# VHH binders against p49116, part 292

Target 1, 238 residues: p49116
Amino acid sequence: EGPLLSDTHVTFKLTMPSPMPEYLNVHYICESASRLLFLSMHWARSIPAFQALGQDCNTSLVRACWNELFTLGLAQCAQVMSLSTILAAIVNHLQNSIQEDKLSGDRIKQVMEHIWKLQEFCNSMAKLDIDGYEYAYLKAIVLFSPDHPGLTSTSQIEKFQEKAQMELQDYVQKTYSEDTYRLARILVRLPALRLMSSNITEELFFTGLIGNVSIDSIIPYILKMETAEYNGQITGAS

## First folded at step 20 (VHH)

Design pb131 (framework vhh_ozoralizumab_d1)
Fold by ESMFold2-Fast, scan of step 20:
Structure pb131 (fold): chain B 238 residues (1-238), chain A 119 residues (1-119)
Amino acid sequence: as target 1 above (238 residues)
Amino acid sequence: EVQLVESGGGLVQPGGSLRLSCAASGFRFEDYGMYWVRQAPGKGLEWVSYISWDSQYTLYPDSVKGRFTISRDNAKNTLYLQMNSLRPEDTAVYYCATHWLGSSPEDSRGQGTLVTVSS
């Protein structure tokens, strides 16, 4: 009956480590990425519809889509992160690795192609001037994807995705009334998220570890947090 | 460079409590997530707890959840681990570390402090 997202779910504020080091290093990049990842997951947990699906379904959904949520977050926070500077530093490191024969040429090619896809995605979103409401609903559409293997409650997930699509349409039609094709331009950007490898994202931004575990292993711990602790974190992060 | 110095370990009986401290220097402590990692005799490293830069996010594996509490004092550049209801299987050397075990494992963790849970 009520809206899928409230105004509190539109707020998405990333606080960066400061200052940016003169020479970018793995520690700074991983800290920055981890802040965005935690912010993204706590954003998802704040949605009543998400909570209503239950913990097992929540875990399966986020494990399936964390890379898509993270990439949308990178695009939304690109300016705050100085993402272009981070990606340039990664590219420079990869070029040095080619010259030193430290990494295989095939692997470097795959990583460079991933960086190119990421840059093109972020550039397209910037050119469209996607606003905070639009980002919130795009994240909701991605989160409530009923088509991932192994999901239960797929009918309810599909209902929430359709509700997200409807509310995005209503918002765009009202706010950008003179741009008849804006929604179509936005939605055709979403398939590109499925082309981005979660394994390569993990290698570039997280080194595959938080403590002594992978991102996939950390997701259940984040989602098992108690409501009181969770409410405190949402208030502070927003 | 980054320096992490752990303290507070010792011998304690099952069911007892200990509080570990980690003094950090050589980096902007207030800007980086921190974690506790332990290594039991003859075992590999095991993640024990994580805390974000602003204390808003704390994570625990099921093995310690409800018994251990991580906290930090950014003004003092100090990380803490309050350990309650200690069990013999908690016996390990406890290390303070930055957010992850990175390219330099020695630089990613401190010297350690020994916790022995025994009658």
Scores: ipSAE 0.607, ipTM 0.793, lowest interface PAE 1.2, mean pLDDT 84

Design pb132 (framework vhh_ozoralizumab_d1)
Fold by ESMFold2-Fast, scan of step 20:
Structure pb132 (fold): chain B 238 residues (1-238), chain A 119 residues (1-119)
Amino acid sequence: as target 1 above (238 residues)
Amino acid sequence: EVQLVESGGGLVQPGGSLRLSCAASGFRFEDYGMYWVRQAPGKGLEWVSYISWDSHYTLYPDSVKGRFTISRDNAKNTLYLQMNSLRPEDTAVYYCATHWLGSSPEDSRGQGTLVTVSS
């Protein structure tokens, strides 16, 4: 069988709304986040192994791991997003919210602690100088996680995860041959993703997009999204 | 200040077609995803369609998929909804929006345009 991911899956290009407004607002932050989310979902959907699992399994996997994929995407695209600037604007907004509605003080503290954890994760990935190939395979490892509650087809999911890990190992050992422990340093970063709350990610990045709905409720539609690329392949148009 | 002005609604027979338009101003339309949402008489808001800033991604719920087509003209700051094979259940006020539902902290919905599907 061929590789789990092709060169097409290593390419991950986020285009930001331009220019950045003088005053960051919820609309700009949510548009930026939605572009990354949609890019991440399109990326997952384009993987033949993912397609082979079928629509119900695909939906369950992405509902379980979207926050991990999104956070990896934030780390990978931190510079193009000016993520530190976005996080600073969110912090300023939250601090103003404490002054106006002190009933949410404890919740805002939890949200600010989440921002710190997110920034630490992004900094650790930057210090490791994670490349595009490594990011693609880390995303594949979290996507094909067989251990989320309620999943079906867990044996096939586990096989795809093992394939992702084997291909990442081959790449790292070949490309970074002088760094014997690089793979271990990269893989030990992944558990931190599961400690990050998807509800807090929604509050930080998606409140202006989804209103009273949740990302969980929207995922089935995002996975069914029509794309110019996908429609071109179906119709044979160039 | 975001301004959205919907038009194109009217009375149409079941199986007919209508094209809705939304004129947008007050923001960089070409940089933002756009939504159509609707509210049927006596019901809540329902998401109808989404289009990305570059028209690369479009989303539809099953209720309208294959019948409705969302499009945009960034040079004209205009959003469109082509509605085909209309059903009585499509009767609603249709709103252009910058989010999934008009219940965002900011009211980004326009005034709406009424679509009535009846014989």
Scores: ipSAE 0.639, ipTM 0.815, lowest interface PAE 1.3, mean pLDDT 85

Design pb133 (framework vhh_ozoralizumab_d1)
Fold by ESMFold2-Fast, scan of step 20:
Structure pb133 (fold): chain B 238 residues (1-238), chain A 119 residues (1-119)
Amino acid sequence: as target 1 above (238 residues)
Amino acid sequence: EVQLVESGGGLVQPGGSLRLSCAASGFRFEDYGMYWVRQAPGKGLEWVSYISWDSKFTLYPDSVKGRFTISRDNAKNTLYLQMNSLRPEDTAVYYCATHWLGSSPEDSRGQGTLVTVSS
């Protein structure tokens, strides 16, 4: 039986809308975030193990973890996105909303705490200098989480997660052989992803979506979409 | 200033086809995802289709999947919706929209194009 991920699953390249506006607006932020979300969903869907779980199971799985995958993607693509600039623009918008009395103080506090948690996470990943292989396996560990409520096939999901953990360990041991505690430093960052609210992520990055739809409701449509490239990856033909 | 001009609507019998067009200007069309949305009289906006900036991702709700096809021509700043196997419940004013500007009735949408499916 082969590795869980192939070299094609390590490649994760975000193309940003250009040019960046001098003053960021929700349209640019939403477009940027949507590109990252679609890239993340395409990445997950291209994994043969993921497809082997069946459509109902894999849809439920992504519905449970999309925020974790998206946040890992934000950290991985932080430089390409100029994420710090985007977050500063969001903070400025929130401060203006306080002045206009459009949001409660409690809500603004929740959103600001979320932004600070996100900044801390992205900074910690940057300081660890996480490489493309490490990000791919961290995303796989998050994707194949057997502990979300309502999941079926939890034994298979757990097996795939354990395979991801073993392959990450093997990679880190061989590539960073002199850094004995690197794997531990990386893995202890993952629980923080579960503390970030998917509802707040949606409000920060996906405001202004047409039809007043939630990301949860969009996920089944994203996973069902068909492209020639995507079909080639699913069938193992390229 | 974002400007969106829809065309191609009309009266068609059930089972018929129409091709809608949207001419976009005032922004870098080639860099933004685009939506088709519709609104029946007295109802809110209903999302009909989405296409990414590069045409690699297209999304459809179950109500139109397999019947409607969204496409774009970035060189012409034009969005299209091919509508096949039309049903009476597809009767609505159809609007093209961007991620942000199509979220409100007051955003810089055009007049839309009326599609009426009736015998």
Scores: ipSAE 0.589, ipTM 0.791, lowest interface PAE 1.4, mean pLDDT 85

Design pb134 (framework vhh_ozoralizumab_d1)
Fold by ESMFold2-Fast, scan of step 20:
Structure pb134 (fold): chain B 238 residues (1-238), chain A 119 residues (1-119)
Amino acid sequence: as target 1 above (238 residues)
Amino acid sequence: EVQLVESGGGLVQPGGSLRLSCAASGFRFEDYGMYWVRQAPGKGLEWVSYISWDSKHTLYPDSVKGRFTISRDNAKNTLYLQMNSLRPEDTAVYYCATHWLGSSPEDSRGQGTLVTVSS
């Protein structure tokens, strides 16, 4: 049966455009976010259990959970991304939009609440000092969620989620043996991911995508993406 | 100031080939993903291909997959689109693009090169 994830799935290395510009703009933010999105989709594609579910199921799962995977990726890569600086730039852009009457006060409130939720989530993960193995299994738990509407093969998806949960438990109990309640503290953070709007994430990070292309519309093409690393090589994130 | 200059368009017979080029300046080309997009007469913008900054990842919609190949030369700040087995429905103005700069998508898109596929 083997493990659900291998060491290759623990490696999650985001390469940022460099240098970070003195004044952040939509171009830099969208490029950075796109790299994280592609890295996250590539990570999912490389899992043998995910591949075994078939293309239609893979597309449906990723469409349902891309925002959760992306948010976990933001938390995991927060330091590499200087995420606090990016969020501050987004807030500044929104404040300028208020002055130009480009957005309603109600919409600004929704977006600001989303940013606060995102900051709170990332801060909680940082305080817990979540490691690379823990992030990989948390991503697997959200990826293999059998409870999204419209999914087929839900029994098989549930088995993969349970396998992810069991392997996370085994890892945490072995690696952090002196902290009996660590797993519980980690798992209670996950429900917050489903309260975050994918539409608002898209507006904040992917406004720079050309032609009003939605993330939902490009997910099938990202999952079909050609890479040099897929042709008989171990797929890497870098 | 971001500048993108497309070239290589022209009139070609069905089944023919063309190679488009895009010369980029005003930004660190090697750090940004690049797109080819097209606009056929009387239709909206349609994305045609994407390539990541490092050339490791390429995307194609089903309409062009297997016929078109995107590539880049980061040392020359140049993006390419090799178009094979051209069809009348490929007739369009072709633009190279990067992520939007500010409020206008046109600011991150070149002026285009016309491709006409007809007998």
Scores: ipSAE 0.561, ipTM 0.783, lowest interface PAE 1.6, mean pLDDT 85

Design pb135 (framework vhh_ozoralizumab_d1)
Fold by ESMFold2-Fast, scan of step 20:
Parts: structure tokens; sequence; C-alpha cells
Structure pb135 (fold): chain B 238 residues (1-238), chain A 119 residues (1-119)
């Protein structure tokens, strides 16, 4: 048995639609977000431990954690996505919606709070200068969460999560040996991911993706991607 | 303005094959994912296939997986659907789309091409 993740799982290279339009629109945002979502799902699918859990468990895990994986991906790929520019465009659209009385004040408040939480999370990860190995293991920790309702095989999932935690610890202690508290600073960021609403993420990023259906509903189809794609390149931000 | 023109439909016998084409203009085709969707007589829209901008990701529902193949030619701004082992249940108007906005055929859909599978 080898490590939970190989070097191929550390490489996460996102290719953006080009060029970025002068005025951002929902099509560009949705295409950009869907590329990150597909990259994230392909990343998860490529992990041997994940495959070993079987199709039903894989579907349940990804349905439970896709928003956490997506948010970690946003933080990791923030520069290549020009995420700050995308979020500023969304905020501007929301402010215009307030002036036109098209959305309730309570709904706008919920969406703005979500955007602020997302910005705070991405800023904290940037300040910590999280590297590619650390992102890969953080994604593995959230993917192999045994505590979601309705899961089977929870003991095996917990074993994989503990393996991810151990390998992250070993990496951080060897690479950042002078910073005794780095691992603790990184891990205390993770609970914030579960406070962010997947429904609001869908509203902001995935309007018009596939059908008028939730990401939860399309996850089984994403995970059933043709076998040939499994041996393709795993890509993301540099 | 996005323009999509489907072609290649027709009458075919059960077990036969057809290749549909969609000519796209009015946007950067090479940068966006594309869909095939269909609407059988008296029924709602059903998603048939999706292909990513780079052809790396292709998605199929179980009803067509193994029988239909989606592909694209970014140099020609053209989307294709190869349909094999056709069944009477595949009879529908087939549309291409740039994104999914709703159940209306007018929402980011082309004009459609009719596929009829019968003896």
Amino acid sequence: as target 1 above (238 residues)
Amino acid sequence: EVQLVESGGGLVQPGGSLRLSCAASGFRFEDYGMYWVRQAPGKGLEWVSYISWDSKYKLYPDSVKGRFTISRDNAKNTLYLQMNSLRPEDTAVYYCATHWLGSSPEDSRGQGTLVTVSS
C-alpha cells in the first residue's frame, strides 16, 4: 500500500475561457465554475482509495462535500480565475438588484454574507501561502468525511481521512519544520467550509449548467464520465 | 446573438444510425461546453449528452450511454451526435444548446432536427 495521494493528485491545473470578457456575464462565470467543478470531480475520481469505496459511496460522499471541494478549488485557483474580479462583478449585480427591487433584502443579505465568508476564506488561505501538496491533502480530508448523514462504510472512510491527516502532518513537519504551529493554523480553517451554503454557491456560479437541476442531481452523471477521461490529464492552477 | 442550426435528422429503421450536426455562431464556440437535448412527442425536454470545451469530459445519461457519442470540431464551430442502435424510444426533436436555462425549447436551444425511428 502506498501513500493516499500521488504526485498526479498534487497537480491541479485550471484552464480558463479566453479572453475574459470586458463585462462579465453569467455564461462566462458558469463556464469558469463548471471547469473547476469538473476538474475537482475528476481529481476525486482518480484517487484509488475513493474508487475502492464503490459507486454508491462515491456518489454520497461527493454529494455531501462538493461545495467544500469547490470552495477549496476557488481558493487554490483564485489567481488564475481572477476570482476577486468575478466576485466584484457579482456584488455589483446584487447592488443593482437592490436598487430595482428585484430581490428581497433578506435574500440579498444572505448572498452578501456568503460572498464575505468566501472572500475571508480565500484571503486566509492566501495569507497562509497554502501550497499544492497542502491543498491536495485538505481536499482529501473533506472528501473522506465520515460524519455526513446517510453514509455507509463510515469506518473505511474514517480510515482514509486519518491517512490524509497523517500524510499532511508528515509533509508540513518536513517542509515547514521551523513553523511548529502551521498545521494547526491550516486545519482550523476547514470548519468554515461547512458554514457556506451549497444552494447559494449554485446560485452564484452554476446558473444554466445542465438542465434546471441542482448540482446534487448531476453529480452521478459527472462521476460516470467516460473511462477514457480517467487516464487523461488532471489539470488546475499553477 | 447566439445562433445554433441543427441538421441530420430523418426517418430511420430500428437498429439504424444517424449523425446529427449543429453549426454554431455568435459566440466563442471553442471556449464553451455544449449540450444535446431532445423532446419526444407530448413529453418534456430530456438531456441527451454534454461535451466540455476541450472534448475531455463527455457525459451521457444511462438511456443513451454506449449507443450515442458526442463530439465537436472547434475549428469548424460544429457539434456532432453519432447515434447508433436507434430505438423507437429515441424518436424526438433534437436540439443543441450552449447552456441550460429551462424547459422551453427557445431557451438557449437551436431550432431542432426531427429524428423518427420506425419501420
Scores: ipSAE 0.588, ipTM 0.760, lowest interface PAE 1.2, mean pLDDT 85

Design pb136 (framework vhh_ozoralizumab_d1)
Fold by ESMFold2-Fast, scan of step 20:
Structure pb136 (fold): chain B 238 residues (1-238), chain A 119 residues (1-119)
Amino acid sequence: as target 1 above (238 residues)
Amino acid sequence: EVQLVESGGGLVQPGGSLRLSCAASGFRFEDYGMYWVRQAPGKGLEWVSYISWDSKYRLYPDSVKGRFTISRDNAKNTLYLQMNSLRPEDTAVYYCATHWLGSSPEDSRGQGTLVTVSS
């Protein structure tokens, strides 16, 4: 009967490697992305409703939606990450790869289309000035998606998604009372998350982390981490 | 600029223990996650363990979970791998890395340290 998310679940503080290197490299990009990924996985695991679904369902849900959670995290943390600078460095690297004839034109086109979609998504969220509560509930809506193939307990997942939608609606109507269509403008942004390929996200941000294993393959290990490690990540220990 | 020097490998009997060390230089060690990766003769690279910059996240595949412990000393720029209950299948060259080795054209690795588990 309590709210789906507490104030602790709204808090989402990314700690960046510091200082940013003069020349961005794969190590800095992968470290930054990995911190956001771990923070996102920790955030999901800390939700009581998520815990109640059990480990097998938790693993299946996160495997299905990690790219959506990661992309929402990129949008939310775009300023602290200097995401535009990271994307510019990636584009420069891709242009050099074209000049050296190291990658196929079709692959480069797919990757550039992905970067464009990501930039457009982040710009739309920035223009809407999405706040911390809104991001938390948008993440909950994508996490509790009952429509992924192979899921069990789909009725329970759908109930948690509906609860997230109701609580988001209540928050937006109360906080932005004069903007009648704000919720609609926010929700129509979500389908774009599913148009972004998880394989291309892995290539852009996580090649240095995963190598011969996929993010899908490491998710079970991340979700098995002990509570003490999760508490350390929440506090942003410094 | 990144330099990683592994040590501590050797011959050990099944059930024995070894402690590997990696001395890091050329980057801000305290700001980056670290990996142990291994390669058995004739096989590809296999992930062994990961530790976050602040030691809050430590990840292990099921093959080593409960037997190996990754740790770091940021003041000494040193990464460690404590290996207990060693098995013949743990025989490999062990590398430390700031990222998954072979994942980019910019990848380089040190000599590694050889661990041989045999009677």
Scores: ipSAE 0.610, ipTM 0.792, lowest interface PAE 1.3, mean pLDDT 85

Design pb137 (framework vhh_ozoralizumab_d1)
Fold by ESMFold2-Fast, scan of step 20:
Structure pb137 (fold): chain B 238 residues (1-238), chain A 119 residues (1-119)
Amino acid sequence: as target 1 above (238 residues)
Amino acid sequence: EVQLVESGGGLVQPGGSLRLSCAASGFRFEDYGMYWVRQAPGKGLEWVSYISWDSKYILYPDSVKGRFTISRDNAKNTLYLQMNSLRPEDTAVYYCATHWLGSSPEDSRGQGTLVTVSS
């Protein structure tokens, strides 16, 4: 059998809107986040194992894990996004909203706590100097999580997760042969992703979807969409 | 400042067609994803279509898929919505928008264009 991920599936290139405005606004932040979300969904769709699960299973899987995939993408693309600058602008906006008594103080506290957790996660990943291959496999491990409630084909999902873990282990052992505990240090970071609220991520980066739709509601449409670059797995490039 | 001006609405018979246009200014149109949303009388906003900055990603809800086509001309700063096989339930004010709308203090939605599908 071939590998779970190919070289094309390891490539993850985020293109930002240009230039960054002098004063960050919701429009720029939402556009940047939407690009990362669509890139992440396109990446997942390009994996043959993901396609093999079938539409109903793969949709349920992504609806369960999109926040974890998105957060890994934020960490991986933090420099390209100038994520620290975006988060600082959000914090400044929240502080001004408290000053003007425009938002609930309790809600602002929840959002601030989420930002601190996100910053800590991204700092942890940067400190570990996670490379592009490691990010690809970590995303695959998160994507093929068999333990979300309501999933079908859990045995097959678990098999793909184990394959991702095995290929990550092989890569780390060959590339970082002198660091015996690197894999363990990387994997122990993953549980933190599930401590972050998808609802708060949506509020911070997407302000909700137009027409009273959530990210969970739009995911089936993203996964069914036509794309010019389908990596030849289903329809090929048009 | 973001400005969006919709046009092309009107009264049309069931089964008819209309083409909506949205002229965008005040921002770098070529760098931003665009949405069509609609609001039927007495109802909330309903998402109609999305197109990414590069036209690579295009989304439709099932209610309009196969009948409506979104497109953009980045050189002209213009967004389009081709509406075919129109139904009475498509009657709404149609708005052009440039970002995810929720509890945003800055509404990036235009003034709208009325589409009425009736005999």
Scores: ipSAE 0.633, ipTM 0.810, lowest interface PAE 1.2, mean pLDDT 85

Design pb138 (framework vhh_ozoralizumab_d1)
Fold by ESMFold2-Fast, scan of step 20:
Structure pb138 (fold): chain B 238 residues (1-238), chain A 119 residues (1-119)
Amino acid sequence: as target 1 above (238 residues)
Amino acid sequence: EVQLVESGGGLVQPGGSLRLSCAASGFRFEDYGMYWVRQAPGKGLEWVSYISWDSKYALYPDSVKGRFTISRDNAKNTLYLQMNSLRPEDTAVYYCATHWLGSSPEDSRGQGTLVTVSS
């Protein structure tokens, strides 16, 4: 049996709209987020193990974990995205919206807490200097999570998650041999992803893409999207 | 200000083909994903297709998959929809859009081009 991920799955290159507008707007933020979302979905669907689960299972799996994948992608691509600038613009827009529409204090508190948690997560990953291989395997661990409610079959998912964990351990021990506790420090960051509300992520990043529908409702279409790169990877062409 | 101008609509026989164009201006077309949406007589807006900024990704609902192809020419600031094997139920006004379904106050879409599939 081969490794869960190939070298092609380690490559995760986000290209941003250029240049960044002087004043950030919903169109730019949604375009930037949509590029990361599509890149993340393309990444997932190109994994042979993911395809082996079958359409119904793989769709349910991504519906359950897309926000975790997206948040890991935000952390991995934070510098390329100038994420801190985007989040500052979102905060500014929220403050202006409060003045105009008197949104409930509880809702504003929830959104601001989400932004704080996101910033703390991205900061912790940056401080740990997580590399491309580590990000790929962390994404695989969250993708192959057998513990989401409503999943059809969990045994094979658990097997793939265990394989991801084993391969991450092997990589970290060989590459960072002098840092005995690195793997533990990385893995304890993952539970924070479950504290990120997918509803709030949609409100902050995807209003221009989905309007009043949900990311959950468009995931089946994204997973079936046409791409030359995906076809090349699935055929194993050089 | 975003400006979108659709063209290429007309009357076509069932099984026929038609190519729609959308000329875009007022924004960096080459940097943004684009949508085709349609509105059949007496019905609401329906998503038809999406294409990413770099043409790497294209999405289609099952109703048009295999029959319609979205494409773009970033050098010409133009979006295209190639429609093959047209059916009477494809009769609609087709809109070029920068947003999925026009659900926000900043929604930008053109004035539309009428496609009628009839004998």
Scores: ipSAE 0.614, ipTM 0.797, lowest interface PAE 1.2, mean pLDDT 85

Design pb139 (framework vhh_ozoralizumab_d1)
Fold by ESMFold2-Fast, scan of step 20:
Structure pb139 (fold): chain B 238 residues (1-238), chain A 119 residues (1-119)
Amino acid sequence: as target 1 above (238 residues)
Amino acid sequence: EVQLVESGGGLVQPGGSLRLSCAASGFRFEDYGMYWVRQAPGKGLEWVSYISWDSKYTFYPDSVKGRFTISRDNAKNTLYLQMNSLRPEDTAVYYCATHWLGSSPEDSRGQGTLVTVSS
């Protein structure tokens, strides 16, 4: 039985819109976030284990975990995105909104608390110096979560999650052999991802999306995205 | 200032074809994903198609998949929608869009082009 992820699944390269504007705007932020979201969905689709679960299960899994995958992607790509600059621009915009009495103070407080939690998460991952292999397997652990409501094939999903955990353990023990507690420090970061609001992530990064639809409602269409590479692998593609 | 100008709409019989165009200006078109959206009489706004900046990714709702094809020419700052096998339910005003719509001072939704599918 081969590994859950191949070397191609460890490579995660985000291409940013260029150049970054002198003054950040919603268009640039949304484009940047959409590229990361699409890259994350393409990454998930390319995993043979994910494909083996079937379309309905695949859709349910990513609808449940897209915010966790996206947040891990933000942490992994923080330098490429200049995420600290994007978050500073969002904070500045929110502070202007409270002065202009356009949003309730309670809502602004919720959004600011989310930004601080996101910054804490990204800083903790940076401090741990999480590498590309570790990120790939953390994403796989999140993706293959058997405990979301309404899932079918939960025993198979659990087996894939356990395989991801085992392969991560093997990697960390071999690569960071002198750091006995590294795996534990990494894994205890994951529960915080489930407590982060997908609604607030949408407000921060996907404002102005078509019809103000939720990300989870468009995920089926994103997963069906046509690509030259994907189409070339399907028998009967003319 | 983002500006989008749609064209190519008109009256067509069921089973016919139309090609819509969108001329973009005021931003680096080659760096941004583009959308087609439509609004039928008495209905809300509906997704029609998406294309990534590099044309690598496209997606369509089931209502138009296999009948509509989105494409772009980054050298000409132009977005296209090829519509085949048109149905009466495709009757709508079609809008070109990029990532923000609605109440923004820099609303990126275009003026629209009317497509009417009728005998």
Scores: ipSAE 0.578, ipTM 0.781, lowest interface PAE 1.5, mean pLDDT 84

Design pb14 (framework vhh_ozoralizumab_d1)
Fold by ESMFold2-Fast, scan of step 20:
Structure pb14 (fold): chain B 238 residues (1-238), chain A 119 residues (1-119)
Amino acid sequence: as target 1 above (238 residues)
Amino acid sequence: EVQLVESGGGLVQPGGSLRLSCAASGFRFEDYGMYWVRQAPGKGLEWVSYISWDSKYTLYPDSVKGRFTISRDNAKNTLYLQMNSLRPEDTAVYYCATHWLGSSAEDSRGQGTLVTVSS
């Protein structure tokens, strides 16, 4: 039995639309976010253990955890994305929306609290100086979560999550041998991901993605496409 | 200013084929994902297909999967939709679109191209 993740799964390179516009707009933000979302789903599909669970289980897992994977991706790619600049532009737009009486004060409060939680999470990860191996295993831990409602094959999912946790522990102990408490500091950050609203993430980053279509409704199509591409079926190769 | 000009629609018999084109200008076409959407008479907008900036990812709803193929030529700033095995229910005005479906982008989109599949 080999490792859960290979060196290819550590590589996570986001290519941004170029150049960044002088004035940030929804089009640029949505394109940037969609690239990260597709990269994240392609990453998940490349994992042999994930493929082994089958299409229905894969769809259920990603529907349950896409916001966690996306948020980890935002933290990992924060510098490449100039995420602080994007969030500042969103905040400015929200403040203008209050003045124009377009949104309720309660809604603005919810969105601002979400942005604050996101900034706090990204800052925590940056201060810990999380490396590419650590990000890959944290993503695997959230992907192979056996405790989402409605899942089947939960024993196999739990086995893969435990394997991810074990391999992260081995990596951290070997690479950061002098920092006895590093693993604990990293793992205590993960529960915060589940408290972040996927609906607010969608509103902030995926406005107008496909009109009125939600992220969770397009996930099966993204995963079907990745499955066919990986298997070579879509090329008609015989 | 984003400009999208659709063409290639027309009248076709059931089982026939059409190729739609969308000429894009006013933005860096090569950097943005593109969509085809349609609106049948008396119906709302329906997503038809998506292609990523680099053509690496394409998405289709079950209603058109296996019959329609989206493609792009970034050198020509042009989006395509190859439609095969057309059905009467494919009758609609077809629009190309980017991630931004707000008022300014919609105003720049033009009138679309009409596809009529005869009974």
Scores: ipSAE 0.653, ipTM 0.820, lowest interface PAE 1.2, mean pLDDT 85

